# Designs tried in a protein design chat: VH-VL binders against Uncharacterized FAD-binding protein C1783.01. Part 4

Target 1, 263 residues: Uncharacterized FAD-binding protein C1783.01, of Schizosaccharomyces pombe (q9us28r162to424)
Amino acid sequence: YGIFAAPILDVRVLTNPGAVKRTYNLCLDISKYPLLEGKDWKIGGSFGIMPPNSDAEVLHLAHLLKIPQHELYVTKVLRTNGGRWPTIWGEDKPRCLYTSLYHIFKWCSDFISKPPTKSLIRLLAEHTLNPVEKSVLLALSDFRQDESYCRICTQSCVTLPDILEAFPSCHPPVDHLISALPQLMPRWYSISNDPSLANKRLEMAFTVQEYHSPNGQSRTGICTGFLEDLALAFLKARHDGSLANKKFTVPMFRGVQQNPFAK
Short names: E, the ipSAE of ESMFold2; O, the ipSAE of OpenDDE; V2, 0.75 times the mean of E and O plus 0.25 times the DockQ between their complexes.

## First folded at step 1 (VH-VL)

Design d02 (framework fv_danvilostomig_arm2)
Fold by ESMFold2-Fast, scan of step 1:
Structure d02 (fold): chain C 263 residues (1-263), chain A 122 residues (1-122), chain B 109 residues (1-109)
Amino acid sequence: as target 1 above (263 residues)
Amino acid sequence: EVQLVESGGGLVQPGGSLRLSCTASGFTVSSNYMSWVRQAPGKGLEYIGYIYSGGSTAYASWANGRFTISKDNTKNTVDLQMNSLRAEDTAVYYCARGGYDFWSGYYPFDYWGQGTLVTVSS
Amino acid sequence: ALVMTQSPSSLSASVGDRVTITCQASQSISSYLAWYQQKPGKVPKLLIYAASTLQSGVPSRFSGSGYGTDFTLTISSLQPEDVATYYCQQSYSTPPEYTFGGGTKVEIK
């Protein structure tokens, strides 16, 4: 199955101004969703959302990798040295891609929701010129050093951009980096209504996940942050009377509804 | 550690064929893409073509149809089959690691073989 | 057909001189340019890739710059062992119609 761009029909703020948590309800149009023969939507079922990295985050990563902005958007035939290119979740991973680095970083690669894996840190170490910086990255990538990795990377919510900024002599080849980056994974949500009875409208609620890095930076979860940005943009366009001139969509797909042998 | 050694060069008559071989050590051709580059006596470098790690090939337009690149992952070798040879094909032929164009430009020819001389003459 | 033009075709300079070699592409190749050094009777050696990135083990007196159509290789203080022919190479064309420049022969006076 492919990823469907479901239009946002409505947004409701479920929490009062000044509340500790922010919660929203989204109403999505699934009337054009390509259902397989004999399948349908069910209340209490699940669906996946593919959260893209924001343009600001993609541009920041490109800057740290010293990729000129115009090169980021160039569409070329990409071939591998033997493996397969990362793709958007649910699509085949080909040996040859006709796409842009922008597309790969925006839709296919997870470089902010989790700290870099030890394997990725090892790759970074191999392309780090400063001996002191290299030794630190090698130590963090050691498979025997779970305590240091957990304390420094996991508990401190360190991201790939954080590491590239902290280790300025690290210059990994972009293709090696992309092949080592985790695939961007969907996040799962519950259907809060019966879309079959509700004019092919799917309702969902979500609460924004916020956290702070140890140095005090405020960060949001990749999917809930993406959804909040869409919700706020929709609400602003509705307030400004410009909603008819804008399109807001959620990249989603139908999940497993139930055991096929359960009645 | 990393080494490339070409073999199979020699004298061949115009219109003839010749097969060059490149033996790699210190890395695997199954995990890298490999290229052939030639240099006529007293002239500059000229790109011939490459083979991807997966086995697909691509050639400079002038070489397409006469030159074929292949590899044997078990023997860790890359071959260049040359057909319909002309006097203008007289050159030292180099095997090199690299040759794929990527947006980053980070796949240069980082390792070269010593080269093997091919002379096309009567 | 993407053509790479190097200038000069040859130059002669004194030890310690600053030497600049230029490479011009017939169309924009962004930063997809590498520089190679070939000493007399030897195989080519990679000096610089991505227009300005020094290969490991290459002396710091070598530097590259440029973007688009105009590129330069600079040797800040020419040494006797730098006598060689230098080639630029574009890797912008895909699938490969990679092109080398004609070379610049560097000699000592």
Scores: ipSAE 0.000, ipTM 0.369, lowest interface PAE 18.5, mean pLDDT 80

Design d03 (framework fv_danvilostomig_arm2)
Fold by ESMFold2-Fast, scan of step 1:
Structure d03 (fold): chain C 263 residues (1-263), chain A 123 residues (1-123), chain B 109 residues (1-109)
Amino acid sequence: as target 1 above (263 residues)
Amino acid sequence: EVQLVESGGGLVQPGGSLRLSCTASGFTVSSNYMSWVRQAPGKGLEYIGYIYSGGSTAYASWANGRFTISKDNTKNTVDLQMNSLRAEDTAVYYCARDEYEVYGSGTYYFDYWGQGTLVTVSS
Amino acid sequence: ALVMTQSPSSLSASVGDRVTITCQASQSISSYLAWYQQKPGKVPKLLIYAASTLQSGVPSRFSGSGYGTDFTLTISSLQPEDVATYYCQQSYSTPPEYTFGGGTKVEIK
């Protein structure tokens, strides 16, 4: 029991072309979902979606960390200082853990949705060889109330890849980095229909979150961007007649009380 | 109907700069990874780089530092800024839409291509 | 750098012939390979991705196979409209280091 891959049955674009925001409706097949007890599935209730990092972002991070492709996909037991093994939130993992760096970055690590913490920036500073670059990272990691961290990192929506690009002499060891990266967390969505055991469908709506990077490029939120990519791929496959040959699923789970890792 | 239309190509002198623009119709740039690929006259295809739906970019090692990819989700355009151009950069430049297998092993491929725009770098 | 080597660089065959084009990676790329068709004066078109998955709308006479370092594109019965240059492309390397093969020009005798 853990995260369920819910097939997409239908996609509707709720906003007109050219609208300031883009909103979509997804209809998901929950007929195979375990434990469809009615008290926990109702209009206005919530469920979690576990968004993966895109393969493009994972491979870009690997490039910045100078991880060769043959190392990225090799399955091995990774040792992290601090005793924390990477895992997908809500996933019931086997006791014996074997994984790849690709899997860890795609499903287990949050390096896009928020700026690195001051403690992560401190770790980066410790592995930065250029003295000027190191001093800048040390200043950003200063634990005093510091308006520069808010302005440079939080308000400018800086990500870990942004920092690695800006500080090319920064080369953190992969195992130390993995232990310092926050876990990917689910995003919560409202149920817009009454998903009875008879209809076995769950409806949800979402609006794409957009923002600008420090250098002015348009970016989307991790979960809403992921869902929009799925929605548009589904619509394309429907339009060109290839839906029968493709599968589109949303990694989701029943409300908070059914999370196997909930306290 | 998915279409990609490149513009901005032309003749430039070595060391010059040029900005190419790709206008997308029939889909939104914000929902796809977008790449640039070039082809020198009579030669094969060469990958330049891409911008992913979230806005982050990546470039082939030879292009990094000279070429910059950006997008405007509102205008539905993807741009390629080319600096420090050399005679070797003479090519047809294609804008291409990246597709990926959502729950597969992350295989990337280009399902739609623009018609291309010619850039000639000569003195 | 991961190198993709296509062979032959060109071939001539008769209508109805079975045509096989090969693509060899300098190191294992699993199944991270796509095939493209570029007709004279036209833009490239996707034929196959993930080494063996046929793109929607592509005629069934096209097929792909292979894993690791050796890949093949097969046209089971060559048609006049298949005259084109075919390219393989790997996406195994860290983006943005995708590599195309040199191309194979297919012509009719």
Scores: ipSAE 0.000, ipTM 0.430, lowest interface PAE 16.2, mean pLDDT 80

Design d04 (framework fv_danvilostomig_arm2)
Fold by ESMFold2-Fast, scan of step 1:
Structure d04 (fold): chain C 263 residues (1-263), chain A 122 residues (1-122), chain B 109 residues (1-109)
Amino acid sequence: as target 1 above (263 residues)
Amino acid sequence: EVQLVESGGGLVQPGGSLRLSCTASGFTVSSNYMSWVRQAPGKGLEYIGYIYSGGSTAYASWANGRFTISKDNTKNTVDLQMNSLRAEDTAVYYCAREVLYTGEYSYGMDVWGQGTLVTVSS
Amino acid sequence: ALVMTQSPSSLSASVGDRVTITCQASQSISSYLAWYQQKPGKVPKLLIYAASTLQSGVPSRFSGSGYGTDFTLTISSLQPEDVATYYCQQSYSTPPEYTFGGGTKVEIK
């Protein structure tokens, strides 16, 4: 039913002096949200946000896959090696996509918020040239090794880029990879106000989620990191007086729209 | 239009303390990351730490415990309190504004003050 | 201790030359890298953020590239006003351990 780019009207920092976490309130303009019959915006209700992967994360993945920067942005006909088509949650695409690898990795693929599945690790193993590296990946993908997979991949918050960095002889074909990557899923937020008929404004609060990579580097959650970037950029533009020349939007949708692939 | 001006630098004896102040014009410190960076004479840039809108601070590991950053939203100033100073703290101290760039998930210091010299010597 | 290593520490080139400066991170920092220009006696100026995005008002002869651990700043045609020391800086760590490279001094011969 489509994702709506809701303009940001205001940002408030809710973090108190000495607080260990950063919390923000966003005020969104929903006055032009497409009419959907039987739907009401109400306090305590929920809505979804479709966060993109950061450009930093997409560029890092491209580097690890040895995709030249000039090839990353080229719009071309992409085909998958079987499996599902890479799509934005809630939409269908034909078998041939006229898009870029940048678009697929940024908007359609979840390679950060979940560890690679055993099936994906098996695919990586099949395209790993170093026999020692291959044997380790094969062991991790073995369905009998649930404890090792849980400890190494799930509990340590390992991502696809982490695995590719750890196994430098692994070079999966891009068409196989994009068919195996899970779809990027929405995150759900509560409506903190009652949007009135005279004022079609939606307010939401969020706290930035932070964690550490396997090698100790700080990372933020996909959606809360994305929203913090927007909040701080909006605040800068407001104080610099450049808001009129900039557009800050949150890709969102009303209610619980079920992903057809999750059913 | 936008500018930062540091003050409070000068000569201090080893073991002493100094408080630097940074005044912002043309923008408000209350909604930006505000940072301190130093540069010893003839040397490179060294990051000290930052303070954000909500008052949260973070420091480079070497600065934690000796340097404290604070702000006054009413006066539109950011301060750096430096304690237990040593000769190697001799440097030009810069105040800078940090900005998160939407879509890039990157920080950059886009506005810098002129710097204030701190000399630690007996 | 995330270390940023710049090379060369200094270089001399002629007006119109293509100049390349490199920066290596001791561990992966994705694209969380900025480049700064500091002219003699002046304050640092932001040139590039997110490894490759040119800051508003910066001449198009400046460009940045790289991701992960290897980064490059290029000046396609060196001008007299480009005499400066150039610094890379990472902002990947939290709390911010925003470490700078050692700097590269660019002079005209």
Scores: ipSAE 0.000, ipTM 0.394, lowest interface PAE 16.3, mean pLDDT 79

Design d05 (framework fv_danvilostomig_arm2)
Fold by ESMFold2-Fast, scan of step 1:
Structure d05 (fold): chain C 263 residues (1-263), chain A 120 residues (1-120), chain B 109 residues (1-109)
Amino acid sequence: as target 1 above (263 residues)
Amino acid sequence: EVQLVESGGGLVQPGGSLRLSCTASGFTVSSNYMSWVRQAPGKGLEYIGYIYSGGSTAYASWANGRFTISKDNTKNTVDLQMNSLRAEDTAVYYCARGDLWFGEYYFDYWGQGTLVTVSS
Amino acid sequence: ALVMTQSPSSLSASVGDRVTITCQASQSISSYLAWYQQKPGKVPKLLIYAASTLQSGVPSRFSGSGYGTDFTLTISSLQPEDVATYYCQQSYSTPPEYTFGGGTKVEIK
């Protein structure tokens, strides 16, 4: 079992333009979801969504790492170790996957929803050529500088792209970087209707989560931002009559909320 | 209706600063990639930079350091702060909505543009 | 630098004529190319993206083709309302390097 691409059948905007909070309702087609015999979707039940990083964020990271766009999509051999790079269900044994940097950054790496760990900042410092920039990164990664790390990285919601922009002499090898990045994790949602009574249509509502970057820019949560991007793209396609030419799907799965990688 | 309305254009002296604002309606700037593109009188289109749905920005090399793009999700606006203006910056400045389709970037809606004239 | 070269820079044709505009990239850009129409005194309008995908509401007489370095915009039967400057745009490089072609001005004889 894996992740199911659930087609979006309908989108409803529940809040007006300019509202402080933006809320949407999504209607998903789960008629093709591989459901085990004797099981039904239940109202109030839960399901997971695996949010990808946006293509724009992936391209921005590639730009900062000086990876040409054409190299981003080249198939490479990547060795995984199960716990670091599992699919949603996980794997215990190391595998060699034929995948691209685009796929790794889009689906398998969390470089937006969490600030870089001190160990990741240490790796960045080791690959920073400017002595002044290097000393700042070394100080931030120092276990004795919790106040600086907390203020700059945690309280200011700093991301890996923010650090790469701030330290232009930092050029980490891509191989080392991808091994140090945390895995992108699913987010959990409640089923707001009874799909077994509604022709296998699953309804969900979500409210966009926002926070501020170090420079005061508004940013959205990785999953709610992804869902809002899909919702607005669907509404655009419906409005301009191009819905039949486009496919909008939510990568989802029915599963356990606490630990989808449990043995 | 999707609409983009630019404001803040006008006459400035060389070395001066100017802030342009783009008001969006019919969609939210928090969920779209927003860009600024300019066009000098009688010339072609020239890309300036963009701001992603997540808030990160990127700029054309010539614009980096002088131009800053920001957004306000509550007001549904995107701003372009222009510093150290030169006569060569005289142009109509467009706010454009970027759409991303399988890694491809294109501009599906444009504002009417606002004229910036840099002259003494 | 990734340079986009359009040819011709201008052309004049008769109503009903088949018009072809070419856009050449200095390096391969796969299918990452869009076409825009800008009528005199108006804002640009998206015509085609992904080299060949027609934007909703754009007349079927417009079509795009190409892959790699050579791309073509075709108007199968030129109409008076098609008088405009047409621009190609590549999105193959990262966003800071997005490049528009120089434009092709289409006029009626």
Scores: ipSAE 0.000, ipTM 0.420, lowest interface PAE 16.9, mean pLDDT 80

Design d06 (framework fv_danvilostomig_arm2; at its last look DockQ between E and O 0.01; V2 from the best seeds 0.00; counts 0 for: pae E 19.0 > 2, placed apart)
Fold by OpenDDE, look of step 2:
Structure d06 (fold): chain C 263 residues (1-263), chain A 122 residues (1-122), chain B 109 residues (1-109)
Amino acid sequence: as target 1 above (263 residues)
Amino acid sequence: EVQLVESGGGLVQPGGSLRLSCTASGFSLSSYDMSWVRQAPGKGLEYIGYIYSGGSTAYASWANGRFTISKDNTKNTVDLQMNSLRAEDTAVYYCAREGYSSGWYEGYFDYWGQGTLVTVSS
Amino acid sequence: ALVMTQSPSSLSASVGDRVTITCQASQSISDYLAWYQQKPGKVPKLLIYAASTLQSGVPSRFSGSGYGTDFTLTISSLQPEDVATYYCQQYDNLPPEYTFGGGTKVEIK
């Protein structure tokens, strides 16, 4: 995976509880971070965090897909024909990994961050039993929005789970779905301090913003939500004196970039 | 030039109330967080509470319920309402600006007012 | 609440002496520590923030160090104008309950 588990040294909350936007600062221990040869921590550069989907989201998706719990955690072999999936690191080559549906959905598949692709919608339509629902999905795949039948899908924040909820007769095969879902990508944050001058600690600030799904459910960004949960758990542990008995780490990609979008 | 000027201090009886005001100049309260800190005569500094640029407030556990911080961005003032005052509340009260750097709110205070004395006595 | 233990409570030194004041936090506060100088009859003045960053306009004879729980303010060469009470302050927690050290009174012999 090429992921480094960076220990959290400290957490600071920068906004009051209940704020519309919540801002945190994390101090990460990067003393053991495996920098690539020729790379260095530079202010103005970026580092990548690989957030997982929340357990709640994964389990909810599993439920919508009617995946039994016992199957969710069964070891499976994931074979790819090419690409960088499930990781962006490494060469574009076929891969064989031992994993589970749970881990794939948690760490590899992005079913929350972006609206479904045209191809994904078509896939869903192909596996929709109700003719009316199928027709609506097909219309969506052509980017033709129908306000009367698909109001939920007209919002930019529509996710796969939202669609599956809206179209209860849609039941795609899990393997096809996984193949159609985009890879869960790292989120990049700016290097804002010089770790070499700060005992190899990396400071990062992030802001959590809540938004509402079509069904009214409050959601956060995958990464910011994940980091917030860690931050709050850390603070709680520190408060109750249990910090020494717990491990708090942030999954970081093994690479820093000056430009995260550079080829 | 950044300047903070407190006002409203004076003599008050136990159980009484008093409202202090801090007028800021040289910067906008809509962009900075402010705090109130007090210092009893001959004693150390004690944090009272905080008001964020967005208007949210927080207080020290001991101050919560008796002290209320508010602000008026149009007037560029921050107020401290003190209720149920006690003799131990006798102190110089300072308004202080929280430092802001590189997009981070820093809970240190880079500017202080001159302070206003509050004396609680029968 | 975080407790800041400052030591010593008072000290007397000669002009030119190296002076060291320590502040210990009851738990790790990373580098979220500030130092203030309060001269007699005056308001507190920020000297150092982020444990070691010197505030603009502060003489270079002042320096701060530390990370986690143990912090130090150093005056490399004590001057007459440095007669004051010095306070450390942590600003790591939210909701904010910032806490100050008890102060160190510095006098000249």
Scores: ipSAE 0.000, ipTM 0.472, lowest interface PAE 15.0, mean pLDDT 87
Fold by ESMFold2-Fast, scan of step 1:
Structure d06 (fold): chain C 263 residues (1-263), chain A 122 residues (1-122), chain B 109 residues (1-109)
Amino acid sequence: as target 1 above (263 residues)
Amino acid sequence: EVQLVESGGGLVQPGGSLRLSCTASGFSLSSYDMSWVRQAPGKGLEYIGYIYSGGSTAYASWANGRFTISKDNTKNTVDLQMNSLRAEDTAVYYCAREGYSSGWYEGYFDYWGQGTLVTVSS
Amino acid sequence: ALVMTQSPSSLSASVGDRVTITCQASQSISDYLAWYQQKPGKVPKLLIYAASTLQSGVPSRFSGSGYGTDFTLTISSLQPEDVATYYCQQYDNLPPEYTFGGGTKVEIK
């Protein structure tokens, strides 16, 4: 398997300026995609997009974890005694990984799309110095107490950065945190064309998913936010006449949406 | 019925500029990609450039920088702005609609306009 | 640059003859090739796309074949109304930068 960087050929805004929901159409060049000759493409199937975390989100997490910027980008050998390191979707999870913290946070770890699991919150509690803060995190992590977890974490759309900011005495070791973070998963989009008749172009539509932080700030879904940033940057470059000097790509791969029980 | 009608052709001096317009009927430009193709008298067909349904453009290498394609979805027109014209730009200019098959635009042209003659001469 | 070489540049045949026109791409274009017919003083018309698929309304005497770099257009039984110049066109290059062959003029003896 491989992830292919599909160039954006065209962007179309499907909604009026100022609309409550924002919808876009992207036309992607898949002419250099392996297996394009129709062998693996199917009408009605799905293709996956691997949405990276934004650089702003990665840098914010690094700041909250007190990781200096120069350490974030250094390639290091990461080893584990009992577990395996997270990797990009579809790759094996090794015991020894040669990469940067930037790569892991950007491409391999999901710290934005879901609230931290009870297991992750328990890890955070173990590394929280303030007794009052620690007791709150321990209570949230109790596997028998779904009501508090659901109300405080799930319904309020709490993220790992939100918890680290709300509990300033929480300082988890980076290696322990990384091994506990969920893997960043692809998002699936429908194929609506006949691959045998395709002219190496794939069109997709998406609507930006928005929600509010616990403090009322507007946030976007990880994949739809990533795609909107690309669409807006493409449109700006087209308007400015600089499109020929820039490259806009969507990290994608052909596939079928997985059964929820297949993991 | 699908129709494409070009206008704006005529005589222009070398170094001059000219704007051609193509009026589409029977379909919406918001749903189809369009192209411009030219043909010098007694010569073959030559591709100029392309405009996607969303408005992005692509050009033949020789045309890039001198020719600009744009469109107005409200008026349902595609324009070709030609600058720094030379004698070798003398040709009949066609607008053409890209074919559509099962959700993908193909790159062949299923409908053509009647063409408009541009003569670059002193 | 992807070049389309068309041959012959012209041919003369009799009514009822089988006519073959060849088009060669400088690199593989899979089956992304179209054929057009242009009668004297008229607009080009699409005959065939995807190398071998007939456009709706095109007579069955027209057929296309080929894949990769070598393509042919065949008229199984030439009729008077088939007098025209025929062009091949590749549509493999993205972003779109398409190329036409030089054309083949078909005349009746």
Scores: ipSAE 0.234, ipTM 0.676, lowest interface PAE 4.6, mean pLDDT 84
Fold by ESMFold2, look of step 2:
Structure d06 (fold): chain C 263 residues (1-263), chain A 122 residues (1-122), chain B 109 residues (1-109)
Amino acid sequence: as target 1 above (263 residues)
Amino acid sequence: EVQLVESGGGLVQPGGSLRLSCTASGFSLSSYDMSWVRQAPGKGLEYIGYIYSGGSTAYASWANGRFTISKDNTKNTVDLQMNSLRAEDTAVYYCAREGYSSGWYEGYFDYWGQGTLVTVSS
Amino acid sequence: ALVMTQSPSSLSASVGDRVTITCQASQSISDYLAWYQQKPGKVPKLLIYAASTLQSGVPSRFSGSGYGTDFTLTISSLQPEDVATYYCQQYDNLPPEYTFGGGTKVEIK
């Protein structure tokens, strides 16, 4: 598996309490990162982070899909002929996958970062019973005009959960939905220090990205929200003296695996 | 035995329309994603678009707005509606079944039809 | 858009020769790569998926390798029935952005 669990060595808060934007510095231990022969870390280079969806968002989606709580966590056996799904990286081989809907929604499916595609909205329309609701979804997915889609979906920062909530007669089969959702993609960050001179420590700064839902509630971006949660948990553990009993890691990789869909 | 048979190709004028049909046998369209791919004479392969087993579609950017994929599970057929045809649309059009791994999308094409020739000229 | 570059565009070899065809992706596609064979006047046929996994019914003289950006199709001992054009295809992008290489035409000297 090409993802490295980099331990957090230190966290610094870079903004004043109550500031409009919250900015943090993370120090990561990359001393055990498996570098290829002749490769090293460079200042100004890049690395990627693989953010999971928050538990709150996963549970909310499961509720909207009418998945019972126990069914969400049930381990299922999936057999593949090949491919690398549900991950972006890994050996492409036939697999017997032991996983749950929770794991798929937590780590593998992107249902928050961008508005649903027109193709996904068409799938939703095909599984919507109310004729008025179906007509609206068909219009949003219409490839011949973008005005409704842009105004409603992109400009309003609509997510799949928002659509499911607005269209209660929409009951897509979960397996079809999972197959239609994009994979979670890495987010790219610049290396801000010289790791060769700092005992293989990697420093990065990030600002929490905030957005507004259709109801005006603030939301955080997947990756910077995930990083903030880790940062705050680390700071709490250090303050409370419990840091030695806890593991804080960031799933990351060196920037030799470029992805045009990355942040 | 898995078989895919395209039909509906022929000669059409520029700006015209044509509907191709792909009849599947040996499997159910409700279980597999299907794609259309074309090949201009003497040229390489070009992806057009797909239809999920559940009926959702998407298209290559050059085809969006001109080409529409649909299916009929009762007839076990997948159709390609082509509009505003141009001379550069002259090609053999293939329907293809996308690979299937335990209910998950794979993106490669394990079975191809024989193709149907579409010629766009005046 | 992700570009797949095949080389050579054509080649000629004798029966029994080892033939190597390469395919290069403009960005990493990990191992999400398929190889197809299209004999003259025939339809494409899947040979290999996942860069190296041989499709059922494909002769064992065909093999694939590679990861990331550089991929190779090898025919260990060319046969007369292997005269064809060979295409690579990436499927790392989600639909509809699959792309094919330009093809490699293989002929017998």
Scores: ipSAE 0.000, ipTM 0.366, lowest interface PAE 19.0, mean pLDDT 79
ESMFold2 (binder alone), look of step 2: mean pLDDT 90; pTM 0.920

